# Ledger of designs, part 112: VHH binders against q9y6x5

Target 1, 379 residues: q9y6x5
Amino acid sequence: LPPKLLLVSFDGFRADYLKNYEFPHLQNFIKEGVLVEHVKNVFITKTFPNHYSIVTGLYEESHGIVANSMYDAVTKKHFSDSNDKDPFWWNEAVPIWVTNQLQENRSSAAAMWPGTDVPIHDTISSYFMNYNSSVSFEERLNNITMWLNNSNPPVTFATLYWEEPDASGHKYGPEDKENMSRVLKKIDDLIGDLVQRLKMLGLWENLNVIITSDHGMTQCSQDRLINLDSCIDHSYYTLIDLSPVAAILPKINRTEVYNKLKNCSPHMNVYLKEDIPNRFYYQHNDRIQPIILVADEGWTIVLNESSQKLGDHGYDNSLPSMHPFLAAHGPAFHKGYKHSTINIVDIYPMMCHILGLKPHPNNGTFGHTKCLLVDQWCI
Below, E stands for the ipSAE of ESMFold2; O stands for the ipSAE of OpenDDE; V2 stands for 0.75 times the mean of E and O plus 0.25 times the DockQ between their complexes.

## First folded at step 3 (VHH)

Design u16 (framework vhh_5j56_2)
Fold by ESMFold2-Fast, scan of step 3:
Order: structure tokens, then C-alpha cells, then sequence
Structure u16 (fold): chain B 379 residues (1-379), chain A 127 residues (1-127)
């Protein structure tokens, strides 16, 4: 029997939530598995970029999904969460489900994940659900477990994506203990449902399961707004992405636009593309716009209006508030092992190792995850 | 530099047993260092034949050619960075030079191309 892996993402699950709330089902999962306390994600700390980094092992500048909103000047194409189905945006990398289907002649299944409902290099997941936020966790769980048990060729790589706690994190903010407690308890109950279903179907002992997330969440406020309209007139630029990282395409001379922006707010850094800090690995892609604005943690960039968000993400990836965690259980993983930190790009080569796949060239380092694995010597 | 060193070959009588060892050096424990270790043999006047492989994944997924299934067993000792081939019920037609090889490129199996090769160890099955 080939090894099997189920990759589960709870969007916006800040690592620090594990310390501040009770997760009895997740703690039982970790007790017989492994926990990585912090996963350092890629910049920008947004959903589409980080989910694609998990499955490609690449920085955003390398895989091409550089934001949740993108523009390509050559083709005049626009990307957004409501317009994400053009393979053009996804073809700069090869995600693990494509590699799994092409190298091993096995099947992949997706109960949703950014990119799984798009043919990438002319290959789409063998079994998939078109993205629809209205589909219940239970229905996603039913489909993925059916595919794991009843497919030929066998499903060896599977994904399961859930929108919480991100949606509630935006609505209430991570400091709203009453509302976040309720949301996180429900997520823990869903983890309990997942484990129970896998046990009932006889999958639990032979399936590798990773539970992770793409980013964290930080508290925002109406008192922490940066009004771009006070800095520069709309006639000078096209706005490609707004907050907390604004992507600016100048309609006039780039230097003139930069000069109008560079000292506008003490709570925003303004970069010409070539001056973006090297540590972000956010420079070498044509989809990254000529001028990038980066708001300080908890600050929201607006266009002469209020923001209703009480929580947000997208900020500097060095911030602990932006970090998710990783927990895993299964035959590949040690039992009861705790690890401090890995990079989100390290997940891909680890998953390739578990599945016996040759990873495409990537930015991850397998050595960072080897202590999690029973078939590796931790030195 | 990546090196593979085979040992444990020799002369045995039909029905006998041998255990071959393949010690890897220059391998890191990083996944990119190898996917699988495969065992191959080449008999006089024959093409090189793939016999068995063990993957770098948990549990060491194994594969075997039909000619050796049930008689040969591949295993590894990760602490010693060593892969073994236990050969039981040896036959005169098992006489060959035996090679271990490490795959760090492309998907793995005993019949797929391998990147690094040992120098081989002679196995002779004769009275």
C-alpha cells in the first residue's frame, strides 16, 4: 500500500490561540503526534499566497501567486478571490497534487484548497469540489473520506480546507475573547469529528494527517487608519491591492508617485520594487507592482473611508501574530514530539518525502522538518 | 561527495543465504539527498536487472522484481545510514555482481534511473 496524506487547513488559525484557549480534541491529536508551535509563513501573509506556498514549497515571487489581488501588465489580466480560475496565474509552479498524479500514477483529491479547481500544467486533481464557501465541513469531510477509501488508482494525497477562524477573526478581531472562544471551540469539535470519522472508516492508523493554517490574525481599529487619498490623487496611479499591503501601478512617472507617498504616514513603509527588503523574498516577479506600501501591524490602508474589519492579516511575516502552527499524526510522524518553528515552505519537501515524490526545486529545507519524522535521524 | 559502498558478497552453495550491505556516505538526512536505495545485479552476458528498492518514506515502502519476490528482503538501519539485502534460498542463476544505487532525481522504483551507483560486490552461487 502506498503512503497516504491528508492535508487540512483552518484558515487564519493564529499559533497563539493554542496557548490562550482550550482545544481538547486537537490536544489529543497532538499527544499521539507532533506539534510545530510556530510556522513562519511567506510575505504577503495572505490566504492565496500562503496556501500555494504550502503545496509548492516556494516563496510568492517564485510561485507567482503574490497577493489575493493581482494584475499582469502584459496580458491585462486581473486576479481576485472571485476571479481565480485562469491557469495563467497558477502555472509558475507545480503543486504537490500535480506531482502526485504525474510521478506516481496515483490520484489526488481536494475538498477544496486554493488552486485545486484549476487545471495547472493541464492537470487538475483527480477528484475535487469547485470552491463554494456555503458547503459544510461535514459535506467536505464526507467527500474526502469517500475518495480516500473508494478510488482506483488510490487517492494518496488529499486536501481539506475550512474558512474559519479567518472569517470570524476579521469580523470580531482576535482580542474578542467571547466570540473567538465560541468559534475556536467549534473548530476543535470539527477536529474531533474528523478524527472520529477516520477511526470509524479504518483510516486513522495508516493515514498521515497534517493540520495547519496559512497565517494568523491581528487586531485592527478605526483609530489606526492610513488614508491614501490624503497622500496622493487618484489620477496618478492604478490601485491593484489595498490593505495592509498596497500595490501601486503608476499612471505617471514612478519617481513622482514614490515621492508623493514616501513620507505620507509614519505607520506605512513605501518601497520601490527593487528596494523591498530581501528578507521578504518579494521582488522577483512581474506581478509585483512598481511601488509597494506596507502598513505597520494593526494599521489599515483606506481610500477616504472607514474600515469595518476588526482583525486582519497580510502584515510582516516576522510578526508572531501572523504565524500559524502545524500539528500532524500518522505512521510517518513521531508521537508526543514538540518542535519550536519551521518555515511554511518546508512543508512541501516534507510532504513529498512522506509520499515518496521527487520535489520540484523549492525554497524549503527538509532538514528543518526531519525531527518530526520517524524514518529520519534527528541530529 | 555521495558514495555508496557494497559489502557482504562471496561464494555460497545453492540454498544458502547472504546479507549484502550498502553504506551511504555524503548523504545528508535531507529528503533531497535520496528518494530510494535500489539493488541491481548484472550477470555475465546479461543486461543489468533491477531487483528491489526501499523508499525514504516512513515504513520504507519496498518493491521487488518477480525473480526475487519471497526470497530477498530489503531493509534499512537509519542510524547506520545502511541498506541491507537479505538473500535467502540462493540459486546458481543468482550469480552476479550486485550494485546498490541511490536515487535523488525523479520518481523511484527498482526499474527507474538512479543517480549514484556503488562499485558492486560479487555473489557466486556454486558448489
Amino acid sequence: as target 1 above (379 residues)
Amino acid sequence: QVQLVESGGGLVQPGGSLRLSCVASGFTLDYSSYYAIGWFRQAPGKEREGLSSISSTYGGSTSYSDSVKGRFTISRDNAKNTVYLQMNSLKPEDTAVYYCAAGVEYARGYSLPYDYWGQGTQVTVSS
Scores: ipSAE 0.000, ipTM 0.096, lowest interface PAE 23.5, mean pLDDT 86

Design u17 (framework vhh_5j56_2)
Fold by ESMFold2-Fast, scan of step 3:
Structure u17 (fold): chain B 379 residues (1-379), chain A 127 residues (1-127)
Amino acid sequence: as target 1 above (379 residues)
Amino acid sequence: QVQLVESGGGLVQPGGSLRLSCVASGFTFSGSDYYAIGWFRQAPGKEREGLSSISGSSGGSTSYSDSVKGRFTISRDNAKNTVYLQMNSLKPEDTAVYYCAAEPYLRESGYWEYDYWGQGTQVTVSS
């Protein structure tokens, strides 16, 4: 029987939540599976970039989804959630569902994962749902399990995306124990529903399941704002992305704009594109703007306004608050194994190995995940 | 602080027209390409429904619910820091409190929840 994999993402699930809240269903999943306590995501620590890194194994500068709002200087195109279905934005990489369909006589299925409703190199997920936040977790799960059981050629790779706890993390902030406790309990109940559904349908013993996330969350405050309007007039630049990483396109000249920004706030770093730290792997793409502003953890960049967000992400990927976790269960994985840290780009080559696919060139290191796998020699 | 204030509601007869205005303070539309501004309504005992949205960063892209498409038009005047909803061919079932809401364009969760809401303006369509 061909190996099968379901990849599940709970958006904005900070790794630190696992030790500060109770997750009985997730803990039962982990007891008979594996846990990676921290996943070091890619910079910038945003939803679209990191979700695409999980399925391509590439840094953002290489896969081309460099932010949730982008401008391409060569083609003069603009990207946002309202026009994200143009294949142009997604064509700089080959995601795993495309590889799965092209290398094997197999199908892919997707419930809301970013990019799965877009034809990439003329290939779209065999089964997919157009993004709609109103669709319940149960309906997404019902479609995925139906496709896993009732498809020819067989669905061997499936994805399931859920918007929480990110939405509540933004609204309440991760330090709101009362509200976050309620949200995280609901997510744990959804994990329980997922496992129960897979058992009921006879899928559980033969399906590999990965539960992960794209980033974490940090506490913000109206006392930690950086007002760009106090630094520079709007006539000097076009703003491509704002907070906590601002993408600045100069209208006049880059040096003048840089000089107005560079000493404006002690709570942000201002980089010319070529001076962006090498450790970010965020430089070699036309969609990365000539000047990037990076706010310090918990600081929000604004345009003469107050922010009502109590939590945010996008910050430096070395920050533990930005890190998600990874849990997995299935015939490919050890039982009861705990691992400290992997890079988010390592997930792609691991998934290719589980599915028997040849990975496209990528930034991940298979050796980092081999101790999770039963068919590997962990030395 | 970010504030949205609706105006332009009132009593109108079936087939009539109203223009709602949403004025933003604490931020500027011309200085911020990042806000998708939407119009919503809620009648007593009914669910809140989204009607229309407009965004700056995608070249002024607009969206409409099926219930209002062809009758309502959303527009944006960045110089006046105002978003408008032009409502034509009004029907009794359009009676509701109308809200404008702003979503930061940089909301990255993939969850389409509006962060800033106005206080609402009452529209009553009755003879």
Scores: ipSAE 0.000, ipTM 0.171, lowest interface PAE 17.2, mean pLDDT 87

Design u18 (framework vhh_surovatamig_d1; at its last look DockQ between E and O 0.04; V2 from the best seeds 0.00; counts 0 for: pae E 3.9 > 2, placed apart)
Fold by OpenDDE, look of step 5:
Structure u18 (fold): chain B 379 residues (1-379), chain A 122 residues (1-122)
Amino acid sequence: as target 1 above (379 residues)
Amino acid sequence: EVQLVESGGGLVQPGGSLRLSCAASGFSFSDYWMSWVRQAPGKGLEWVATISQSGSEKDYVDSVKGRFTISRDNAKKSLYLQMNSLRAEDTAVYYCARDYYGESRTLPFDYRGQGTLVTVSS
């Protein structure tokens, strides 16, 4: 039988949640599989960019989804979570479900994963759900598992996306033990449901399953605000993205805008596009705006208003609070093995290996995941 | 396996009443907020009402306040929606849904039943 892989994302699942909360179902999943404790995601640490990095193995500057909100100055197009259907934004890369589907006797399925309801390179997943946050996990899971079982050609790669614990992390903050305990309990229950469903359908033993996330969550506070209005007038720039990484499109001379912002706050770094640190791999794309503001961990960039979020993400991708985890189970993976860290872009070449796909050029390093795989040597 | 099974729907005249029931199984019912949602023909899902684990907290969409009452029996693993003074605009398939928190209407429901049709027509 051809290998099959289900990639599951729980949005905003901070890696250290595993240390601070109980996850009976997930721990059982891990016990019979593998765990990567920390996954270093891509900068910026936002939903769309990181989900696309997982399935392309590319940094944001390369795959072109550089934020949840984007603006292209040439075409004058906008990208947002409510406006993400234009293939223009996605076509700078080839996601794995497209690669998979173009193989003989294979098809791909997707439930709400970013980009899966858009024809990319004129190819859309054979089976997919249009994004709708109102659709239950059950329905998503049922569709995915139905497609995995009954499709012709067979579904060999599937994605499943869920919006928690991100939404709750924003609402309560990651340090709210009481509320986050309840939230994370629900997530663990969903993992239990997933496993149970797979077992009931006879998929569990033969299906490779990866459970991961796109980013973590840091605690925010009303006491840690950076008000741009105190530094620069609104008339001097267009805000493309706000916090914690603001994308600034100057309406006046860029240097003037930069000079007004560079000392705005000791808790915010201001970069001209060409001066963005190389470690971010966030420079070589026209969709990155001329000036980027990067708030320190836990600080929120605001205009003439206060933030209501108690948690946020998008910060420096070297921060542990921004890191998700990766767990996996299936015939391709060891049992009971834990690994310290990988890069999020490393997931792509691993998935390609598991599926027997030739990967497109990517930024991942297959060597980083070898220890997870039963057919590889671990150094 | 998590299951939610709705019942009690039907045809009713404007001003009439219906009581919907939901039988839950396959999970610890008392650990979850529960909700009713509805989908009118040609429209998307609409949140209707939510109830906390103990039933001490309830919330309603504005359009049904004063007319609908959500309740639960944890011993019976059942959720209820008493609908009074029904209106034509209440016509919809009503779903029992497992919820996270009642305070957040934006959170997705992780499970819902097959639904029961409520038709309000003269």
Scores: ipSAE 0.058, ipTM 0.584, lowest interface PAE 2.7, mean pLDDT 94
Fold by ESMFold2, look of step 5:
Structure u18 (fold): chain B 379 residues (1-379), chain A 122 residues (1-122)
Amino acid sequence: as target 1 above (379 residues)
Amino acid sequence: EVQLVESGGGLVQPGGSLRLSCAASGFSFSDYWMSWVRQAPGKGLEWVATISQSGSEKDYVDSVKGRFTISRDNAKKSLYLQMNSLRAEDTAVYYCARDYYGESRTLPFDYRGQGTLVTVSS
């Protein structure tokens, strides 16, 4: 019987929350499994791009989900996280649930992970939930465990997505100890519920479980605003995405738009597409606009107004504040092992190995994760 | 200061029609995707419809598809919702809202007004 894997994401879970707050349930999970203390994610450090990178092993330029808000100049199509169901956007890559679904006598299940309610390459998981933020964690977990326990063909790969602590991180900022302590306590209780449910259903000993996240969160302030209206007239460009990485489609000569923006703020880098740093791997896709603006950590790009966000993400992926963690438990994983860092794209080839799937071409390195696995020699 | 002012609600019989309006000010209206959201008595906010900056893209919650039409006039800084074939379950306070540029899963919709009450009753 093939091994089973449950992939869980708590959106916006910054890696250092583990050291700065108490997580009795998550720490018990880690103690009997593995921890990767920092996961270096992909630029831009936004929700949809990084969730797709986890399940494809690809940089954003290669999988085509390059932001939460996008424009494709060839087809004239627009994407947003409220208008995300056109398979056109997702079809530049093959996520792991599609590869798994296409195996003989296997199926996939999904509760809310970005893209799982879209037929990608004409394939959708046999069991899934349409996205609805009002559905409780308990209901998502109930559906996932029911599908893992009694489906035909059997579910061998399942995903579960939860919006916290990202939602509260935006609302309060990561430095609000009172509110974030309360939020993170609730999340730890949910992890406790997850583990207890798996034990009661007889799944715990033979199911591989990964708990991870897509990005972290940094503190914002009304004292750290970059007002584009002070530098350039709206008539010179179309705004595709705003902050902290603005995507600018010039309506006039690109060099004129660049020159109006290049000295707009010392806290913002302005890149022509061909000048985007190579370390971002964020250049070779038509959905990346001709000019991007990258705010410094904690700075917010605005259109002549105040910001309602006290925390944000999307910044340079070298920043520790943007990095999540990864924890895992199950028969594939060592017990009590801690690892310093991996790249988020490394998760995909590791998951393919666990499931016995042939990975598609990707940017991950299996060798970076082999020390987590019992069937591999670390040295 | 960002302002969104809704109007056009009222009491209507099942099968009737209403047209909601939203007057926007204090921001660059044409730069934003705009949405209608609603709150039925005792329930949380429900997304109803969204429209892109130019109006080229529109989407609706399944329960209103074919009955409601979202539109905008960027010159007048106005957002509209034409509501036809109204049902009792459409009873709610309707709010005009801005999209937070790709954060709609984890941030509340950006609404500022008191909304406009739509009551569908025999």
Scores: ipSAE 0.304, ipTM 0.703, lowest interface PAE 3.9, mean pLDDT 92
Fold by ESMFold2-Fast, scan of step 3:
Structure u18 (fold): chain B 379 residues (1-379), chain A 122 residues (1-122)
Amino acid sequence: as target 1 above (379 residues)
Amino acid sequence: EVQLVESGGGLVQPGGSLRLSCAASGFSFSDYWMSWVRQAPGKGLEWVATISQSGSEKDYVDSVKGRFTISRDNAKKSLYLQMNSLRAEDTAVYYCARDYYGESRTLPFDYRGQGTLVTVSS
């Protein structure tokens, strides 16, 4: 009875990869669906912040996952990839799987999407897998398709997350054509497997599928390093996050720390929290530290050492290198339609519309995605 | 130069205990989250436990909860893993790892040590 949606993320899939590499399976998906060429993500252009923005429609300052590493000065709690299960961090917003389960008696299913293995507002995804990077794409897909086909109440919203091409983007850099070609071909084959599995199980014709990503990737270099230790001694501050956006918690007067950092590098902007550019929507949350450093594209902030990263993200969200794409197929979507750009926060109200859910207040604009949908009219 | 040197591995009977140590040098140890990861023969790398900069936050893989305890001594620049009630399935090379700042699911560690072998057998 209710419409169904599967949301798939390939971490770190830069939009320009679509123009520079062959994706026969993804192109067949797009031919009978829609493509948004660029998705403008939220600042900071990192994994946890952007994955939570996709499912809440909120800027980071509003949903509270403001970085991959966070510190709360009042409670003394710290957030990281290895310590992400405290509901405290996730409770500043209501993700779509929670809304799906509470507004209508429907089920949600999740294979590794950030936040889905955490009870948020005392509600956890009906079916989920605890995060484990060792679990294959095949096993994640098998669980999702089983839950989509064999659940009561029916699973109407499902998510699937995969770590590539981000891991290889960091390791090799996006300019390594040989290694990136191999990695991207494997991803295209996984997309082929996904479509084939859904067809085999009789799900393909009646399921809405979105394939997207959280951010892009830019080339880094040992020639583009900013050494914080050359500017300021460790005794003056606590480091909450490092690169390419450093989060500084002063141990002395904030102005003294700011003055030591302000002229350290021509390739880094130093902001007092209240001076962070309004266009970032990165100011109004206590988890944003008193001083924020923002490196220029391709520059890495280090602590008197080299960097192992040949590619990175987290940079200014106006940079095309930081943008992912969105492709979609299913009964809700037009066939063979191309759209230039949307904001990543626009995905949430679009998904709510497809599922027949009332969205929580959000920063997205439904009008930006109307032209993708068969039941809507473009101006 | 960042260095992580593990020690304390060995052969132990099922139900026994071992304490692994990791000596860190070449970086500001107190500024980093640290982890223990392991690799069983013929299998991939598995995350075991993590500890925050101050030691106030700790997390473990479900199979070792209640049996393993991670700790650190910032003054000594050392990381520890106390392993109790050891099982045959805990047999692996154990690595000390430094977590990336602003770490992601895709690259959680930027440095690992050479590893120390733990064999649980009778």
Scores: ipSAE 0.433, ipTM 0.755, lowest interface PAE 3.1, mean pLDDT 92
OpenDDE, second read of step 4: ipSAE 0.020; ipTM 0.302
ESMFold2 (binder alone), look of step 5: mean pLDDT 83; pTM 0.848

Design u19 (framework vhh_surovatamig_d1)
Fold by ESMFold2-Fast, scan of step 3:
Structure u19 (fold): chain B 379 residues (1-379), chain A 121 residues (1-121)
Amino acid sequence: as target 1 above (379 residues)
Amino acid sequence: EVQLVESGGGLVQPGGSLRLSCAASGFTFSRYAMSWVRQAPGKGLEWVATISYSGSDKDYVDSVKGRFTISRDNAKKSLYLQMNSLRAEDTAVYYCAKGWLGEIYTSFDYRGQGTLVTVSS
């Protein structure tokens, strides 16, 4: 039988949570598997961009999901994070489930992973659920395990997405120890449920399982607001995305808009597209707007209003607060091994190796994940 | 623990043929893609060919397309490389490697000494 892989994401699981809270079920998983303490995600550190980078191995400028809200200057199309299902947005890359289905009549299964309810290059996961945040973790798990156990051709790649701890991180902020402790305990219990379900169904010993996340979370405050309306009148531009990375489409001369914004706040960097730092790999795509505003960690860009967010993400990907972790268990992985850091784009070529798939050209480096794998030399 | 033992190399005239074999042990061979990589004298490692776990999908470096054929026998836990129309530039030590390798993958895992193929008159 072919190797099988289940990729699980808990949205917004900041790496530092592992040091500050107890995770008995996750620690048991790690004890018999591997832990990468920090995963350096791609910029911008948002949900849709990073989830697509995990499954394509590409920077956002290359895979085309450059934000949760986008505008394409060539086609004049708009994208929102409100469940837009137009394949146009996702077609600039080939995610691993598409490649998996092209090899040896294999199937893919998906429970809510971003992009999996959209046909990409005329291919959709063999088994999938339309995105609905009201669907319980247990229902998602029941479907994924049923598909892993009862499919022909066999499901060899499966994904499972869960919205927490991101939703609670936004609501309470990561510094709210009382509320975050409760939320993170529930997540640990869900990990326990996952492991027990896989054991009960006879899947545990032969299935590779990766538990990861797309980004972290940082504390925000009403004392750290940047009011764009104090800098520039809204009649001069169209706002494509707001905070903490604002995407500005000028309605007048670009230089005039830039000049009104560039010195507006000491807590925000203003970039013309061609001046965006090379280290972000966030420049070469029609969906990246002519002017980008990047707020400093913990600062929120607003339009003459307060913000209800006590936590947020999207900030500079060099910030440890933006980093998730990766844990894995299964026949492909060592037992009891800790690794310090990988890049989020490195996950894709590692997964291709585990599944025996030929990766599409990508920005990941297989060598960065070799030490996690039993069949590789760690030198 | 993983063992890969290559054989079938030798001296051959340009235009000749050789069939390389790799015997695998220490892992469930039928569950993994397999590759051939080579190292010419004084050169770096070069990926040559890859085959999927079932044998249905194959990929080759451009310089050997149409001349080399990769195959496998999962019952015998063996990987093969049929090399036809051999050229002087094919002279190298050939290694059997576990996993799907290609132009994008820059690293591999192998457990054998390799098998030397020399193409000369």
Scores: ipSAE 0.000, ipTM 0.131, lowest interface PAE 20.1, mean pLDDT 88

Design u2 (framework vhh_7uia_1)
Fold by ESMFold2-Fast, scan of step 3:
Structure u2 (fold): chain B 379 residues (1-379), chain A 121 residues (1-121)
Amino acid sequence: as target 1 above (379 residues)
Amino acid sequence: QLQLVETGGGLVKPGGSLRLSCVVSGFTFSDYYMAWVRQAPGKELEWVSSISSSGSTIYYEDSVKGRFTISTDNAKNTLYLQMSSLKPEDTAVYYCARGWYGEIRTSFDYWGQGTQVTVSS
C-alpha cells in the first residue's frame, strides 16, 4: 500500500505551552513518536504565510502569500484572508497536495487548510471542504478519515486545520492561565479523539501523522502601544497592514515618508524594502510594500487609540514566543525521539520524502529532519 | 478610550428574530472591519460575520448566510446583526469585535462585553 500522511495544524500553538500546561493525550502521542521542540517559522509570523510555507517549503517572498492582508503593486489587487479564493494569490508556488495529485495515481484530501479550497495551477485538492469556521473538529475529522479509507485513487496526503488556540490567544493572551488552560485542555482532548478515531478505523499503525502549528503567541498590553498617527498624517500613505508589521504604501516621495517614520518609536524598526534584514527572507516580491514597520515583541501599532488585544503574533521569527512545535507518529518516524529545532520550510521536503514525491525547488534542507526518520542515519 | 457595547440579546423561540446592536465610542470604523463573533457555553470562539466601514464588503459564516444580516449606521457609530430564523444551535454569547482586514476571522483587537442569545428548543 502506498505511504499515507495526515498533516494537522492547531493555529497559534506556542511551543512552550507544552512545558507550562498538561497535555496527557499529546504526551502519549509524543512518547511513541517524535517531538521537535521549536519550529522556526518564516517572517512574517502570520497564519496564511506560514501555513503556505509548511506545504511549499518556501519563504514568503518566494511563495507570494506575504501577509494576511496584501496589496500587489503590479496588478493593483487587494487580498485579505476573506478574499483567499482568487488563484492569483496562491499561484507563485506549488503546494504538496498539487504535487501529490500530479505524481502517479494519488489523491489528496483537505479539511480547511488555507489554500485547499482554491484551484492552484488549475489543480484543487481531490476532496476538500470550503472554509467554514462553524464546522466542528469532529466533522472535519469524520470527512478526512472517510476519504482516507474510501478513495480511488487512494488519498495519500490529507490535511486538517483547527482555528484554536489562536483566537483565544489573541483575546486572553498566552499568560492567562485560567482561560488558556481551558482552551488547551480542549485541544488535548481533540488530539485524544483523533488518535482514538484512527485506531478504531484501523488506520493508526500504517498512517504517518504530523501535528504542528504555524506560529506562537506573545503577551501584549495597553502599556505597550505605538501610535502611528503621532508620527505621520494618513494623507501621506496608504496602510496595507497594521500590526505588528505595518505595510506602508507612500502617496508622496518614499524617502519623505521614511524620514517621518524612522524615529517614531524606540520600540519599532522602520525599513525601506531594500534594507529589510536578509535573515527575514522578506524582500523579493511585489506584494511586499516599499516601507515596512516591525514592532518589538509585545508592542502593538495603533492609529490614535488604545488596544484590548492581549495576545498577538507576526513578530520577528527569531523570537521563541513565535515558534510552534512539531510532533509526529507513524511508520516513517522514530519512537521516543526529541529534536531541538528545525525550520518550518524543512517540513515540506520531509513530507515529500515520506510520500515518495519529488519536491519542487524549495528553501528547506532535508538533512535537518533526518534524525526523525527511521530510514535515515542520524549523524 | 474605545468602548464596544452590545445590546439586543435575550430569550427567543426557534424561528424567531432578534436584532443585536453594538455602539462604538472613541473610534471611527475607518481602516477596520467590524465583526460579530459568538461563543456557546464550553465551546470555542466562532466568527459569524464581518463588514467593512463602507458596508461594501460583507462576509458571513455559511451556517448563518441567508438568516443573518450585518449592517452599520456610520452616523450613529453602530454595528447591527439582524438575526432571523433562529435555531437552538445559535445559542451563544455574541461579541462585537474590531478586526483588521487580514484578520477578519481570527484576530480582533477590541471586544465588547458580549450579549447572551438563548434560543429555546
Scores: ipSAE 0.021, ipTM 0.566, lowest interface PAE 7.7, mean pLDDT 89

